# VH-VL binders against q58102, part 16

Target 1, 198 residues: q58102
Amino acid sequence: LMDVHVLFSGGKDSSLSAVILKKLGYNPHLITINFGVIPSYKLAEETAKILGFKHKVITLDRKIVEKAADMIIEHKYPGPAIQYVHKTVLEILADEYSILADGTRRDDRVPKLSYSEIQSLEMRKNIQYITPLMGFGYKTLRHLASEFFILEEIKSGTKLSSDYEAEIRHILKERGESPEKYFPEHKQTRVVGLKKEI
Key: E = the ipSAE of ESMFold2; O = the ipSAE of OpenDDE; V2 = 0.75 times the mean of E and O plus 0.25 times the DockQ between their complexes.

## First folded at step 4 (VH-VL)

Design A6 (framework fv_concizumab; at its last look DockQ between E and O 0.03; V2 from the best seeds 0.00; counts 0 for: pae E 7.6 > 2, placed apart)
Fold by OpenDDE, look of step 6:
Structure A6 (fold): chain C 198 residues (1-198), chain A 124 residues (1-124), chain B 112 residues (1-112)
Amino acid sequence: as target 1 above (198 residues)
Amino acid sequence: EVQLVESGGGLVKPGGSLRLSCAASGFTFSDYYMSWVRQTPEKRLEWVATISSSGSTIYFPDSVQGRFTISRDNAKNSLYLQMNSLRAEDTAVYYCARDEDWYGSGEYNWFDPWGQGTTVTVSS
Amino acid sequence: DIVMTQTPLSLSVTPGQPASISCKSSQSLLHYDGKTYLNWYLQKPGQSPQLLIYEVSNRFSGVPDRFSGSGSGTDFTLKISRVEAEDVGVYYCMQSIQLPYTFGGGTKVEIK
């Protein structure tokens, strides 16, 4: 089996990405990024256990999310900042791992690398970048997630998520900013169990 | 395979004009900033021009500002450099290069790849 | 404009021996985003420049691990741990922290 390192937030999309990769014959290693701001990786860790995949937390420089916070304050919306963080993370990880994957969906706006950006990354770093969910729309992914996972809907902010947003929110708060101004509240889907064996 | 092929170089008198072309292939041309870099006979490398993906933003050094024009045709995967009022110091091998802008800032780039270059000689 | 100064102008190295090239900038190449925008290029004889290292220490794809870049602020170094015949050429550093982009004068590496 070929090892693939999957950027993992504990959400249904990154979970489904890992499952698909497993079914394709890869050996998924789940990676949750932490920037040393808060221990926001806990949810991802739990989900990884549910999925039965290897999981590790990689700590990167806090400056990355500090910059993201600056960008959010400047742009007044999180899109560019999230894109920046994700690209930066991929750039860093590409120095260590030869095959990277994430849960980027077809219909996602951010984070999402363009075809040219993917080519650049792969060529510069000599890696493979896999985005298993790029061939699926949100309806299909919702269906697939429901087929594989026991899902729970939770309000964003109720429980600390393991995505980039969690630590960025914290930084914004530290700066006297209201994250709610930039991050709209939404329902998140959490994987709490498996409906079938992976 | 990513490839850049320059053309249009030649001998021209001071005050003359020349138009360089660069044909790109093997990548989504319209997604990248593109640049011209020249190498003098003394083998010094000099940045000449940069143009954004859409062509809406253009950068020049003072040395060529007002004399050179950079443009692109994304439908033809082509980059151009119109050089007017040429001077002896403009003599160089002119390379087109793809700008790598990983962070999307339009700045802080590196060049990869470079074309084979086309020689421009300005002499009386 | 940022002035890039390379030393030495030329270097003759016995195959298998290490080489070191210095590049100094007239001002810091560290950006507030945490990145340092210094790149290294190699121009082999009869060829166009090719990217070796970007952002101080990142080897471009296909670049052998005997090449390494280091430095910070205004002082940078390109090292070749074991020089090979194929490493012959002129090495250039380049700053991309601000316009105009500027290059060092180049360092010619030859084999003894």
Scores: ipSAE 0.018, ipTM 0.570, lowest interface PAE 6.5, mean pLDDT 91
Fold by ESMFold2-Fast, scan of step 4:
Structure A6 (fold): chain C 198 residues (1-198), chain A 124 residues (1-124), chain B 112 residues (1-112)
Amino acid sequence: as target 1 above (198 residues)
Amino acid sequence: EVQLVESGGGLVKPGGSLRLSCAASGFTFSDYYMSWVRQTPEKRLEWVATISSSGSTIYFPDSVQGRFTISRDNAKNSLYLQMNSLRAEDTAVYYCARDEDWYGSGEYNWFDPWGQGTTVTVSS
Amino acid sequence: DIVMTQTPLSLSVTPGQPASISCKSSQSLLHYDGKTYLNWYLQKPGQSPQLLIYEVSNRFSGVPDRFSGSGSGTDFTLKISRVEAEDVGVYYCMQSIQLPYTFGGGTKVEIK
């Protein structure tokens, strides 16, 4: 029975990661990161209650997402900035927690640590970093998600999202940029119920 | 075999209405976003509408918003496009197309398969 | 709206020779998830469009390896290494990074 701290957005992938870790004998604790810009964590809190896992919101330095916004304005593309935020979050959390996990999938590109980045993080911080979904293809993840979850379809931007994007969008707007240049509206899903006990 | 079959096209006067249907088979219809795409006489392709797998979320471009409605009946494996206040510029072949499944929302955005198409002609 | 521009409007190819089609977008199609949402479709005479390539370079199931897609950002290319008679038709690029989804004007490929 080991405690594992899971980066959690309330979406299908971070939810599935927590479920898989519980089935493997871990004790998952869900963490939603907030940077003090807007209360983007509320949907994740609702989903955590549905899943029945312990949950907390950790507030990190606003400067992290301010730097991310600067990077986006400079590079005209948000990928490196999102990657920067994710790596920075993991570095900070690794000082407090011995086992970290997130919902990174095999087919993801951003945010995603390379093997060498994972090895470096684990060695420098003396932690375990687990990505439960990395071994599974799309069809398997879809099957597993359908077995456990009732999902709701949402439009990005119509409700506060619990990923890094929401607060970065707000800072871009404060700096006179149109966030829609960098973060187009797309289809999203969130977990709103369970089909069976986890 | 995954298949989409459209029906309901025809000749209509400006200001008139038509209802298009698309019958799906060979896959779990309720798992997929579904779209309508039209092809003008000049052979330009134009996206017309998208509906989520559950039917709870719908999308339209400005050119048809307020005039067209998209709906689905998952129990009947059927997709519909209600076209009101038709204009000459709506003349096209209308294709039903399978969009992304519900799990892939925003991740796998392409149309496959496409139906055979049904012709809508708006003229006086 | 994202504007998709294809060149050329048409091309005639001797059987067995290569063909190249260009597609340019008015803004980057690279999403921060690392994927580029650019797809290619082929419409053969009298038939419905069919998917050839998705996300720039991935051949759809059953598509021959003579078809390849490449590019990044705003500039994309579809190549046919050795054009065959069955490849005649109109080729369309499409962006799906944001609504409204938009298509290129099409490129007609004919055999000489």
Scores: ipSAE 0.306, ipTM 0.752, lowest interface PAE 4.3, mean pLDDT 89
Fold by ESMFold2, look of step 6:
Order: structure tokens, then sequence, then C-alpha cells
Structure A6 (fold): chain C 198 residues (1-198), chain A 124 residues (1-124), chain B 112 residues (1-112)
């Protein structure tokens, strides 16, 4: 079995990535990143138990998301900041793990590494970086998620959200900013059950 | 063939209530978020309500919050809008619309198709 | 709420001539996922609205290629390269980046 470390939010995309990798013969280890700002990882821990995969919370330097907040305040747009955090997380994890994966989708733009950025990461760190959802369109992803998961809808900006947004929103509030100015309310889901065996 | 057919419109006095219905066919109704959009006599379009695929999550603008209730019956492929405490400003053609974000991602946010509409008139 | 402002309020166009409709939003419609959530609808006389353009520039299925959308940030344009009789109606822009979803006030297009 080849171990793969999957960046994991507890949402349907990162969960589906882990399931696909398991079906392909990998041994998934789920990693949720935290920056020590708030305990944003709790929903991801619950989902990891439901999926039956090993799960770890890795705490990285808070300054990474403090810089992201600086970028958002300066540029008044969160895209570059989210991309910065994601790339930084991958660089750090690549020093420790030889096969990394995440829930990046074909139609995503941010966070998403370009092909040349992926090649650079893989060559410099001597790792493999896998994006299992890259070959699937929206219809296929919806079908696969509905076959495996029982989903619960949540609003974005929930303090217990486990994506990068939750901790960045908290830092913006600490600085007297209104996070909803930069992070519009959007639908989020989490996996709360399984419909069939993995 | 995807179809949405609204019914239940009519004339109502201010402070009254109406219940609108929307019958859906030609697609897997339970996979989709559904919405109500209204068109005022001045031809302005206003979003009124959205309900999630399961019916567990509901969204309203402030203008109707606390007065309108949206519901669905997935076994009957039916969407409902309960309108209470109606005001003259609620006079409009009410459209049932399929919300294309059937993945629940927040990324495919447009309405297609729309029904033919049902007219609600709030007048003394 | 995001305010959507359309200009002009009406257009009277000689058959076969181009038409251009402007839509401006009170804040950026560019989401941090890299997509811009601006859509265009046409309501023909006696009909319900129909989707023309999604995500600024993508024609919905069955929409003729004489319709094109462009723009970024807060400023958007719908163009009809050659107006035909079937293109008459009211055109609406719509933002869907956040709730509440909001529409422009409409632009009526007529043949003269």
Amino acid sequence: as target 1 above (198 residues)
Amino acid sequence: EVQLVESGGGLVKPGGSLRLSCAASGFTFSDYYMSWVRQTPEKRLEWVATISSSGSTIYFPDSVQGRFTISRDNAKNSLYLQMNSLRAEDTAVYYCARDEDWYGSGEYNWFDPWGQGTTVTVSS
Amino acid sequence: DIVMTQTPLSLSVTPGQPASISCKSSQSLLHYDGKTYLNWYLQKPGQSPQLLIYEVSNRFSGVPDRFSGSGSGTDFTLKISRVEAEDVGVYYCMQSIQLPYTFGGGTKVEIK
C-alpha cells in the first residue's frame, strides 16, 4: 500500500479525493491544517472518523495567515492570499511527505497550482502531487458524492469551518475589518455519513 | 422536457395570505435547489426565496423575511411559497425557478428554467 | 446588497444594426475562486426570462453567436452584433456572487 497524505477539509471534495485514492489502492492519511488561530479543524475530525481514515491536525505558523490577511487588506481581494496560503502549505508538507493530494477540481481557479508549479514542486522536493478530481466535471462529482455521502449544508464563515477561510476571517475581525466584505456568504457542505462501503 | 408550472396566484387584500405551488417535471427534482423570483408591475426582477435540495436550508432577502415561508415535497415534485402579511409592494408575477447549483457548491448560481409565472395582486 | 445598474433603460435599434448594453455593479463580482458571477437574461414579450450568458461571457445552449458578453470586476457589457426581430425584449443582468441575488433594472430593446 502506498501512503498518500490528503489535505482534508471535511467537505465533499476532499472526502471524495480520499475515497478515490483508497479505491485506487492507496492508503490515505488525512491532514487538516490549522494555524493556531481558532480550532477550525473540529468538523474535519468528525468526517475523518466517519470515513474511517487516519487523520492528523498539523499546526503551522500563524504568521502565514497573518500575511494572508495583510494581502487581503492591501489588495481588497482574497484570491492571491488564498493561493499564497495553499502554496505555502504544500511547500511545507513536501519536506515531510512524499505523496501529497488535495481536493482541487478541474474547474477551480484558486487555490490551484499551474502545471509548471506542480512540476517545480515535484522536482525540487522529490515528491508526487495528486489531484484526483482534476479529470472530472461537475456532473460526475455530484454523482459520485451522492453515491458515497450523506451531506449537510452549512453557511460559509462558520467559526468551526476547516478551510483556510475560517482562520483568515478571524484575523480580519481581530484587526477591525468586516470579513464578509472580502468573503461573501456561500454554500458549504460537510460529509456527515456514508451511503456505501469505501 | 423540463417544466415548471406555477399556480395559486390571485387577488388578496393587504394583510392577507396566499400559498403558491410549483409542479416540476422532466428532471430529478430532489437533486436541485429551487427558487422563487418575482417581477413587479414596473418589470423589476427580485429574488424571493431559495430552498436546498433536501429542504433543510432556506434563504430569504430581508424584504420578505418573517412573512414568507418556502417548502418542498420531493415525493410530489412540488415547491411551495406561503406568503403572509401581504403588502401592496408584494404585487408581482411570481416565477418558480430551478437553481442550477445542484452540486451545492455555490459556484453555479443562475436560474434555468423559469416557469410561466402566477400573478399575485395585493389591493384593497 | 449589491446594486446592479443597467444603461440605457431602452434602445431602439435599426434592424441589422448592433446593440450594446452596460451593467455596473456596486462591488466586484470576482470571487476568490477566480470566477466572475455575472449573468444575462432576456425576457421576450409575453414570456418568462431565459438565460443568455453565464459567468460574464459563456453563451447558454441554443443562444446565437451574435450575443456576446464581456467585462470584469464591476463593469460588464452585453453586445448583439446584428439585432433581429426575435431579439426584442427586456435584458437583465444578475449578480450571483452572494445573497441576496440582485438584478439590474432592465434594458428594453426594440426594433425601429
Scores: ipSAE 0.038, ipTM 0.660, lowest interface PAE 7.6, mean pLDDT 87
ESMFold2 (binder alone), look of step 6: mean pLDDT 91; pTM 0.935

Design A7 (framework fv_concizumab; at its last look DockQ between E and O 0.79; V2 from the best seeds 0.00; counts 0 for: pae E 9.0 > 2)
Fold by OpenDDE, look of step 5:
Structure A7 (fold): chain C 198 residues (1-198), chain A 124 residues (1-124), chain B 112 residues (1-112)
Amino acid sequence: as target 1 above (198 residues)
Amino acid sequence: EVQLVESGGGLVKPGGSLRLSCAASGFTFSDYYMSWVRQTPEKRLEWVATISSSGSTIYFPDSVQGRFTISRDNAKNSLYLQMNSLRAEDTAVYYCARDEDLYGSGEYNWFDPWGQGTTVTVSS
Amino acid sequence: DIVMTQTPLSLSVTPGQPASISCKSSQSLLHYDGKTYLNWYLQKPGQSPQLLIYEVSNRFSGVPDRFSGSGSGTDFTLKISRVEAEDVGVYYCMQSIQLPYTFGGGTKVEIK
């Protein structure tokens, strides 16, 4: 089996990505990024166990999310900062792993690499970049998620998430900023169990 | 045709209770978040409650938190709103509405469609 | 809570003439995902509200092209290029970027 390293936040999208890749004949290795700000990878660890995939936490330079915080303060919204973090993470991981994947959805705008950016990344780093969810509409994704997973809806901010936002929020707080100003509350869906064998 | 039909409205005294129902048809009810939205006599629209597809997650504004309960029976394609400790300011037409989830995330929904509404009057 | 402010409160328009409604939010409705979560509803006389536009500028199914939405951040506009009798009612803007969901106070559109 071909190993694929999947950026994993513990959410339904990255979980579904891993499952799809498994079904396609890959061997998913789940990777959660941490920047040494707070131990926000716990949720991802739990989800990985539920899914039954290998999981590891990779610690990257705190400066990356520090810069992200700066960008958020400057732009007054997180979009560019999140894009920056994601691109930076991919660049770093591309030096070590030959096949990378993430849970970018068709309808996502951020983070999301353009076609040209993907082409550039793959060419420059000699990797394969896979985004399994790009080929599916929202109804399909909803259906797939419901077929594979027992899902739980949660309000954002109530639990520590394992995405980039968690540590950026913390940095903003440390700086006396209100994360809520930049990261509005929203609904989140997490995987809490499996409905069928993967 | 997607349809929502509310019922259960009426006149109630302050401190009283009332239970509203909403019957859904024409779509897979269990796939959607559902909400209650009310319109005051002054014609202001106010979000009242939202319940997830499975019913596992519920959201309320502070104005009704602790007094109202939202529930659903997916087998019956029904949405409910139990209103306790009613106040004069709760007087309104209450609409059930489907939370349209265009992106399948359950996030950032809009309401479509709305039922015809049922009137709740709280008065001494 | 995000406060939504609509202007004007009422608008009387000659049939065939354009109409414009403003909606302002107390906070930006731009999310980090790049989407702006502002919706418009129309409540015709004796009817329930119905969705017109979602995410600032997307016309909902069945909505005539004479309706258009625009804006960004905290300032939004609904325009009707040629008002028709069937367009009479109260228009509401709504933010859905965060809970609690909040609506504007409404703009009543009448025909002269």
Scores: ipSAE 0.018, ipTM 0.550, lowest interface PAE 7.3, mean pLDDT 90
Fold by ESMFold2, look of step 5:
Structure A7 (fold): chain C 198 residues (1-198), chain A 124 residues (1-124), chain B 112 residues (1-112)
Amino acid sequence: as target 1 above (198 residues)
Amino acid sequence: EVQLVESGGGLVKPGGSLRLSCAASGFTFSDYYMSWVRQTPEKRLEWVATISSSGSTIYFPDSVQGRFTISRDNAKNSLYLQMNSLRAEDTAVYYCARDEDLYGSGEYNWFDPWGQGTTVTVSS
Amino acid sequence: DIVMTQTPLSLSVTPGQPASISCKSSQSLLHYDGKTYLNWYLQKPGQSPQLLIYEVSNRFSGVPDRFSGSGSGTDFTLKISRVEAEDVGVYYCMQSIQLPYTFGGGTKVEIK
């Protein structure tokens, strides 16, 4: 009965977060963020159709990820930049939506709001911020994802990704940087089908 | 108990082909990425190939890309490495390894266990 | 490719004495998730490699507490506080932060 807006990449974590919220009685609305750099949202759109949830792509100011690229070049480490983008996205969405969620995991370090940052966001914007995966260890999350989803394994950089990394990588390349210097090539999974009724 | 047993090694001339097999037991084979790692006569370790749990995604280093093919048969709990256009530098002990994913990330792995290895010698 | 450099190449140790092995990477192994993807393996004589340490400092199941790992960024150390006869073999560090996965050249530990 209650609408919740879920930051959604089409990966297993954001998809599982949406499924858990549905099972808890929420009505999930999926939001994929784009910064107008490249059409990185396409895979997330396909996953949203598979899951059967309403989905929206919101285009935000490219300057947000341009600043993130500046931070990466200056600090030689992407963590603070990814955190900055995530916090900024949440601040912007909190002006529009009263219940926000994402796929942040218990053992993630970035992007992840601290408890005081969550309390500040909630109080200043009069919203609720829900992180459904915070109670689960990685072994449990792997099990749950494999119970619900058909997963496609991809290598970073072989398909467009719907996370913040894809557009930041593109900006770094435009500036003459090698994105691999800051964002190592890695294996990724995305949801391409369902094994089980949601 | 988890076991990995390699077979198919042998002596082959440069330009030749070999197919290695790895028989897996003691775990749910279809849940895991699988990898091949080789050890040169100089005792250096080199990663050779990785295949995803479903078999849909395959990774190779540049040194073997286009010459080696990795495959799996989840119904038979078997992993394969087809090696074509073999070179002297491919001479090594080839290990089959289970590619473990810590914390369920799917992005970063270490190898446990390793098989006993099968020897491939490429010489004129 | 990330180059992994181990020192020393070999080490002869009196039983009961400490040993220290260095591993340096050509690039940071720190991921933006805050974790560092550096593993250690031991290959005992006549055996296949076995996992010893994962994520810099975590001992794998059954590994004695005389083994400890430390380090960050590009510089890592494996220590054996009191070398025993069963610890002989070749020790390898490995990065798993990116493809291709790469190993150090190995450090042979022997008893004298």
Scores: ipSAE 0.011, ipTM 0.617, lowest interface PAE 9.0, mean pLDDT 87
Fold by ESMFold2-Fast, scan of step 4:
Structure A7 (fold): chain C 198 residues (1-198), chain A 124 residues (1-124), chain B 112 residues (1-112)
Amino acid sequence: as target 1 above (198 residues)
Amino acid sequence: EVQLVESGGGLVKPGGSLRLSCAASGFTFSDYYMSWVRQTPEKRLEWVATISSSGSTIYFPDSVQGRFTISRDNAKNSLYLQMNSLRAEDTAVYYCARDEDLYGSGEYNWFDPWGQGTTVTVSS
Amino acid sequence: DIVMTQTPLSLSVTPGQPASISCKSSQSLLHYDGKTYLNWYLQKPGQSPQLLIYEVSNRFSGVPDRFSGSGSGTDFTLKISRVEAEDVGVYYCMQSIQLPYTFGGGTKVEIK
């Protein structure tokens, strides 16, 4: 069984990535990144227990998301900042783990490494970077998620989302910015159960 | 066939109350956020309310906040809108509409299908 | 709130001629996920609204090729290449990038 470390938010895409990797014969270890701003990792911890995978929270330098907030204020658009955070996280984790994975989808634009960026990362760090969902469009992902998972909406006001947005939004508020100016208020869901064995 | 059927509309005086119902069939009702959208006599479309798949989160625009309540009964495949303290400006055809798929989460942010509508008239 | 402005208010088209409807938003509808949350609906006389186009340019199931959506940021267009009798109705744009969801004022399409 080869260990693979999966970037994990508790959402359907990172959850499905872990399930697929297990079916391919890997031993998935789930990693949730935190930047020391707020404890945004709690939903991911609970979902990891539900899925039955080992989980850990890795705390990285707060300056990463502070720079992301600066970029958002400068660009008036969060895409480049989210991409910067994701690339930085993968660069750091590649120093520790030989096989990394995440929930990047075929139809995603951000966060997403290009093929040349993936090749560069793998060769410079001598690692494997796996994106199990890269071959699947939205309809296939919706179908697979509905086959495996019981989802529920995240309760208003908890803001325990384990994506990069939660901590960046908090920093924007501290700086007197309205996060809603940059991050539209979207409905969020979490994996809360399994419909079948993984 | 996916269908939404509204009922409960009628004529009420200002300050009155009405409860609208929407009966859903042909899909897994509990997988969907559901919304109410109204159409004024001038044919303007206005979003009125949204409820999450489990019923635990609800959303309203400022114009109806505190006066309207949205609820659902997943066992009965039914959506409800309780309208209190009705005003002349609430006069409209009220449509039940299927909103975001829970499993789609942020992908299907459009309304399909819409019900046939039920008319609410607030007048003396 | 995001304000949606449609032009024209109405247009009369000879059958087989093209029609074009404009929709402008008070702020960008581009999400950082790369999607633009702008949808078009058609309400035929005596009927409920129905989805025509989602996310700017994607035709909904059963919608004929003569309908096309385009645009980016704050400026969007719905085009009908050859208007047919069955296309009569009121067209509405809608943004779904943030709550509250808001609609354009509608454009009535009639046959001459």
Scores: ipSAE 0.500, ipTM 0.817, lowest interface PAE 2.6, mean pLDDT 89
ESMFold2 (binder alone), look of step 5: mean pLDDT 92; pTM 0.946

Design A8 (framework fv_concizumab)
Fold by ESMFold2-Fast, scan of step 4:
Structure A8 (fold): chain C 198 residues (1-198), chain A 124 residues (1-124), chain B 112 residues (1-112)
Amino acid sequence: as target 1 above (198 residues)
Amino acid sequence: EVQLVESGGGLVKPGGSLRLSCAASGFTFSDYYMSWVRQTPEKRLEWVATISSSGSTIYFPDSVQGRFTISRDNAKNSLYLQMNSLRAEDTAVYYCARDEDYYGSGESNWFDPWGQGTTVTVSS
Amino acid sequence: DIVMTQTPLSLSVTPGQPASISCKSSQSLLHYDGKTYLNWYLQKPGQSPQLLIYEVSNRFSGVPDRFSGSGSGTDFTLKISRVEAEDVGVYYCMQSIQLPYTFGGGTKVEIK
């Protein structure tokens, strides 16, 4: 079994990526990134146990998300900052792991590496970077997730998000900014159970 | 074919109650968030309620919060809107609509299809 | 709440001529995923609303290529390159970036 290290938020897309990789014959290891601001990884730990995959939290330099917060204040929206964080995370992890994966979808705009950025990363770091969901539109992804997962949205204030957003929001608050000014309040979807064994 | 068929509309006095139903067919009802959207006599569209695929999470705008309840029965492929303490301002054609917010994530979020609508008239 | 403002209120078009409808939002509809959550609906006379365009510029299945959407941030346009009789109806923009979902006031398109 080849090991693949999957960037994991506990959400539907990174969960589905891990399931697909297992079915392709890989041995998925789930990685949740934390920047030492808040313990935003706890939701991901719960979901990893539900999925039955090995999981670990990797702590990276707080300055990465501090720079992201600066970028959001400058640009007035979070896209470039989220892209910066994701690329930085992949660059760092590529020094440690030979096969990386994440939940990037076909229809995503950010965070998403371009084809040339993927080739550059793979060549410079001598790794494989796999995006299992890149070939599928939303209908196929909805169907696949509904076959495996019990999905629920998170009510405001009940859970911490395990994506980059949670810690960036916290830093914005520390700097006297309202995160809601930059990040729209919308539904978050989490894997809270399985409909069948994987 | 995908269909949504509303029923239960009618004429009621202010302060009255009414229950709307929506029968779904032609798709896996339990996979979708569902919504109610109303159209006023002035032809304005107003979102009224949304319910998650499992039925455990529901949303309302402030204008109907505490007066309306949304529910679903996935075994019967049916969506419901219980309307209490009705006001003249609630007069509208009520549509049920499938929420194409895949997984309820806000990633792609639109309404299609819409039902044919059922008319609710609140008058004194 | 996000306020959606449509102009004009109504539009009379000679068959085969172009039509343009504007929609403005009170705040940016750009999400951190890089998508902009603005949709367009058409309600033909005596019918229910139907999805025309989602996420600014994506034509829904079966929608003719004479329909196009454009815009960014807070300013959006729906364009019909050559209006046909079947295009008569009321057009609505909608934001789905956050709850509560809100719609524009509608633009009625008529043939001259």
Scores: ipSAE 0.005, ipTM 0.568, lowest interface PAE 11.2, mean pLDDT 86

Design A9 (framework fv_concizumab)
Fold by ESMFold2-Fast, scan of step 4:
Structure A9 (fold): chain C 198 residues (1-198), chain A 124 residues (1-124), chain B 112 residues (1-112)
Amino acid sequence: as target 1 above (198 residues)
Amino acid sequence: EVQLVESGGGLVKPGGSLRLSCAASGFTFSDYYMSWVRQTPEKRLEWVATISSSGSTIYFPDSVQGRFTISRDNAKNSLYLQMNSLRAEDTAVYYCARDEDYYGSGEFNWFDPWGQGTTVTVSS
Amino acid sequence: DIVMTQTPLSLSVTPGQPASISCKSSQSLLHYDGKTYLNWYLQKPGQSPQLLIYEVSNRFSGVPDRFSGSGSGTDFTLKISRVEAEDVGVYYCMQSIQLPYTFGGGTKVEIK
């Protein structure tokens, strides 16, 4: 079918999204976002190579995650800040790419666009935004991921994590804040190999 | 049918060791984080240890850090707790439990099922 | 560590009457993902604990609708609208927002 640009962290959900889109006949291109704070994209580059998809790192304005850090300090929890970053990233990418996708799950609350927000984005930017995992519950997603991938657990927000949290934590530390005050211990899963052909 | 069965409990003197086992059936064991939770004679519930689905990450509270070791054998669908330097305060019924440790991800973060429990008694 | 405090220690309830159990945490259980990580378990006499409610208000599979959970931040309540004989046991709240996982002290529910 067509090229689709997938927001990619190297985790099981964005990896599974790319696999599903390939099986639907799309040509997935993986995009990892970086804000110029730390090179948090390295593990995502490794995983993209394992999956065999085209990959690139897009560097966006550091001010986006600086504003996110301000919001976290103000609100005392990171939800609104993470949502702000995700919506901002999608708005920027929508100016460049006609079909965007990410690993948003049915059970996610943040980051997650509402259906009305998706409709607004698509109409204003004349794009398609696809969330392949929105129809699936956690049980089905874990089963599918375990069938395709060899997975490794990593702590979310570490220096090597390719999500927004890693760079935001670094900015909080630079401002004299403890990220652990705002971010509970959190794990995510990284794809380190394939169990079967995708 | 999802089932967890513990074994290995018993009576031991202070400073002694015990190894607990948990046999899992009815689900894909390698997909789940697994935990040990104990219940004291006073009926207080205390988390003891957690191990990730691959076995690559393990967690303990300070009360057992350095004394207990958690491990798993995914090929045998088995979970283990090695308990060393046992104290009277470790006297409890030990349950293995299935969980997921993916905070913020929408995966299950509770304990279900729990095994039947195995009793560990450390002499005062 | 997050401290979980349950009240009351015990309840004696006439069959068909309501029961209410309180759980308070020493800090907010609201996570950055917008979820609140507070779960409730029931331990019936001679049995292992079993999950009743996860993430404040979601009934686990097979749990009757007479059980309901509510609350936010640091204050949570488990309600049984009409207590039945099978509801006898000890109820525990638990937080899973961060390690170590911690439990309330338990509330024993008995039939008069």
Scores: ipSAE 0.000, ipTM 0.455, lowest interface PAE 16.8, mean pLDDT 84

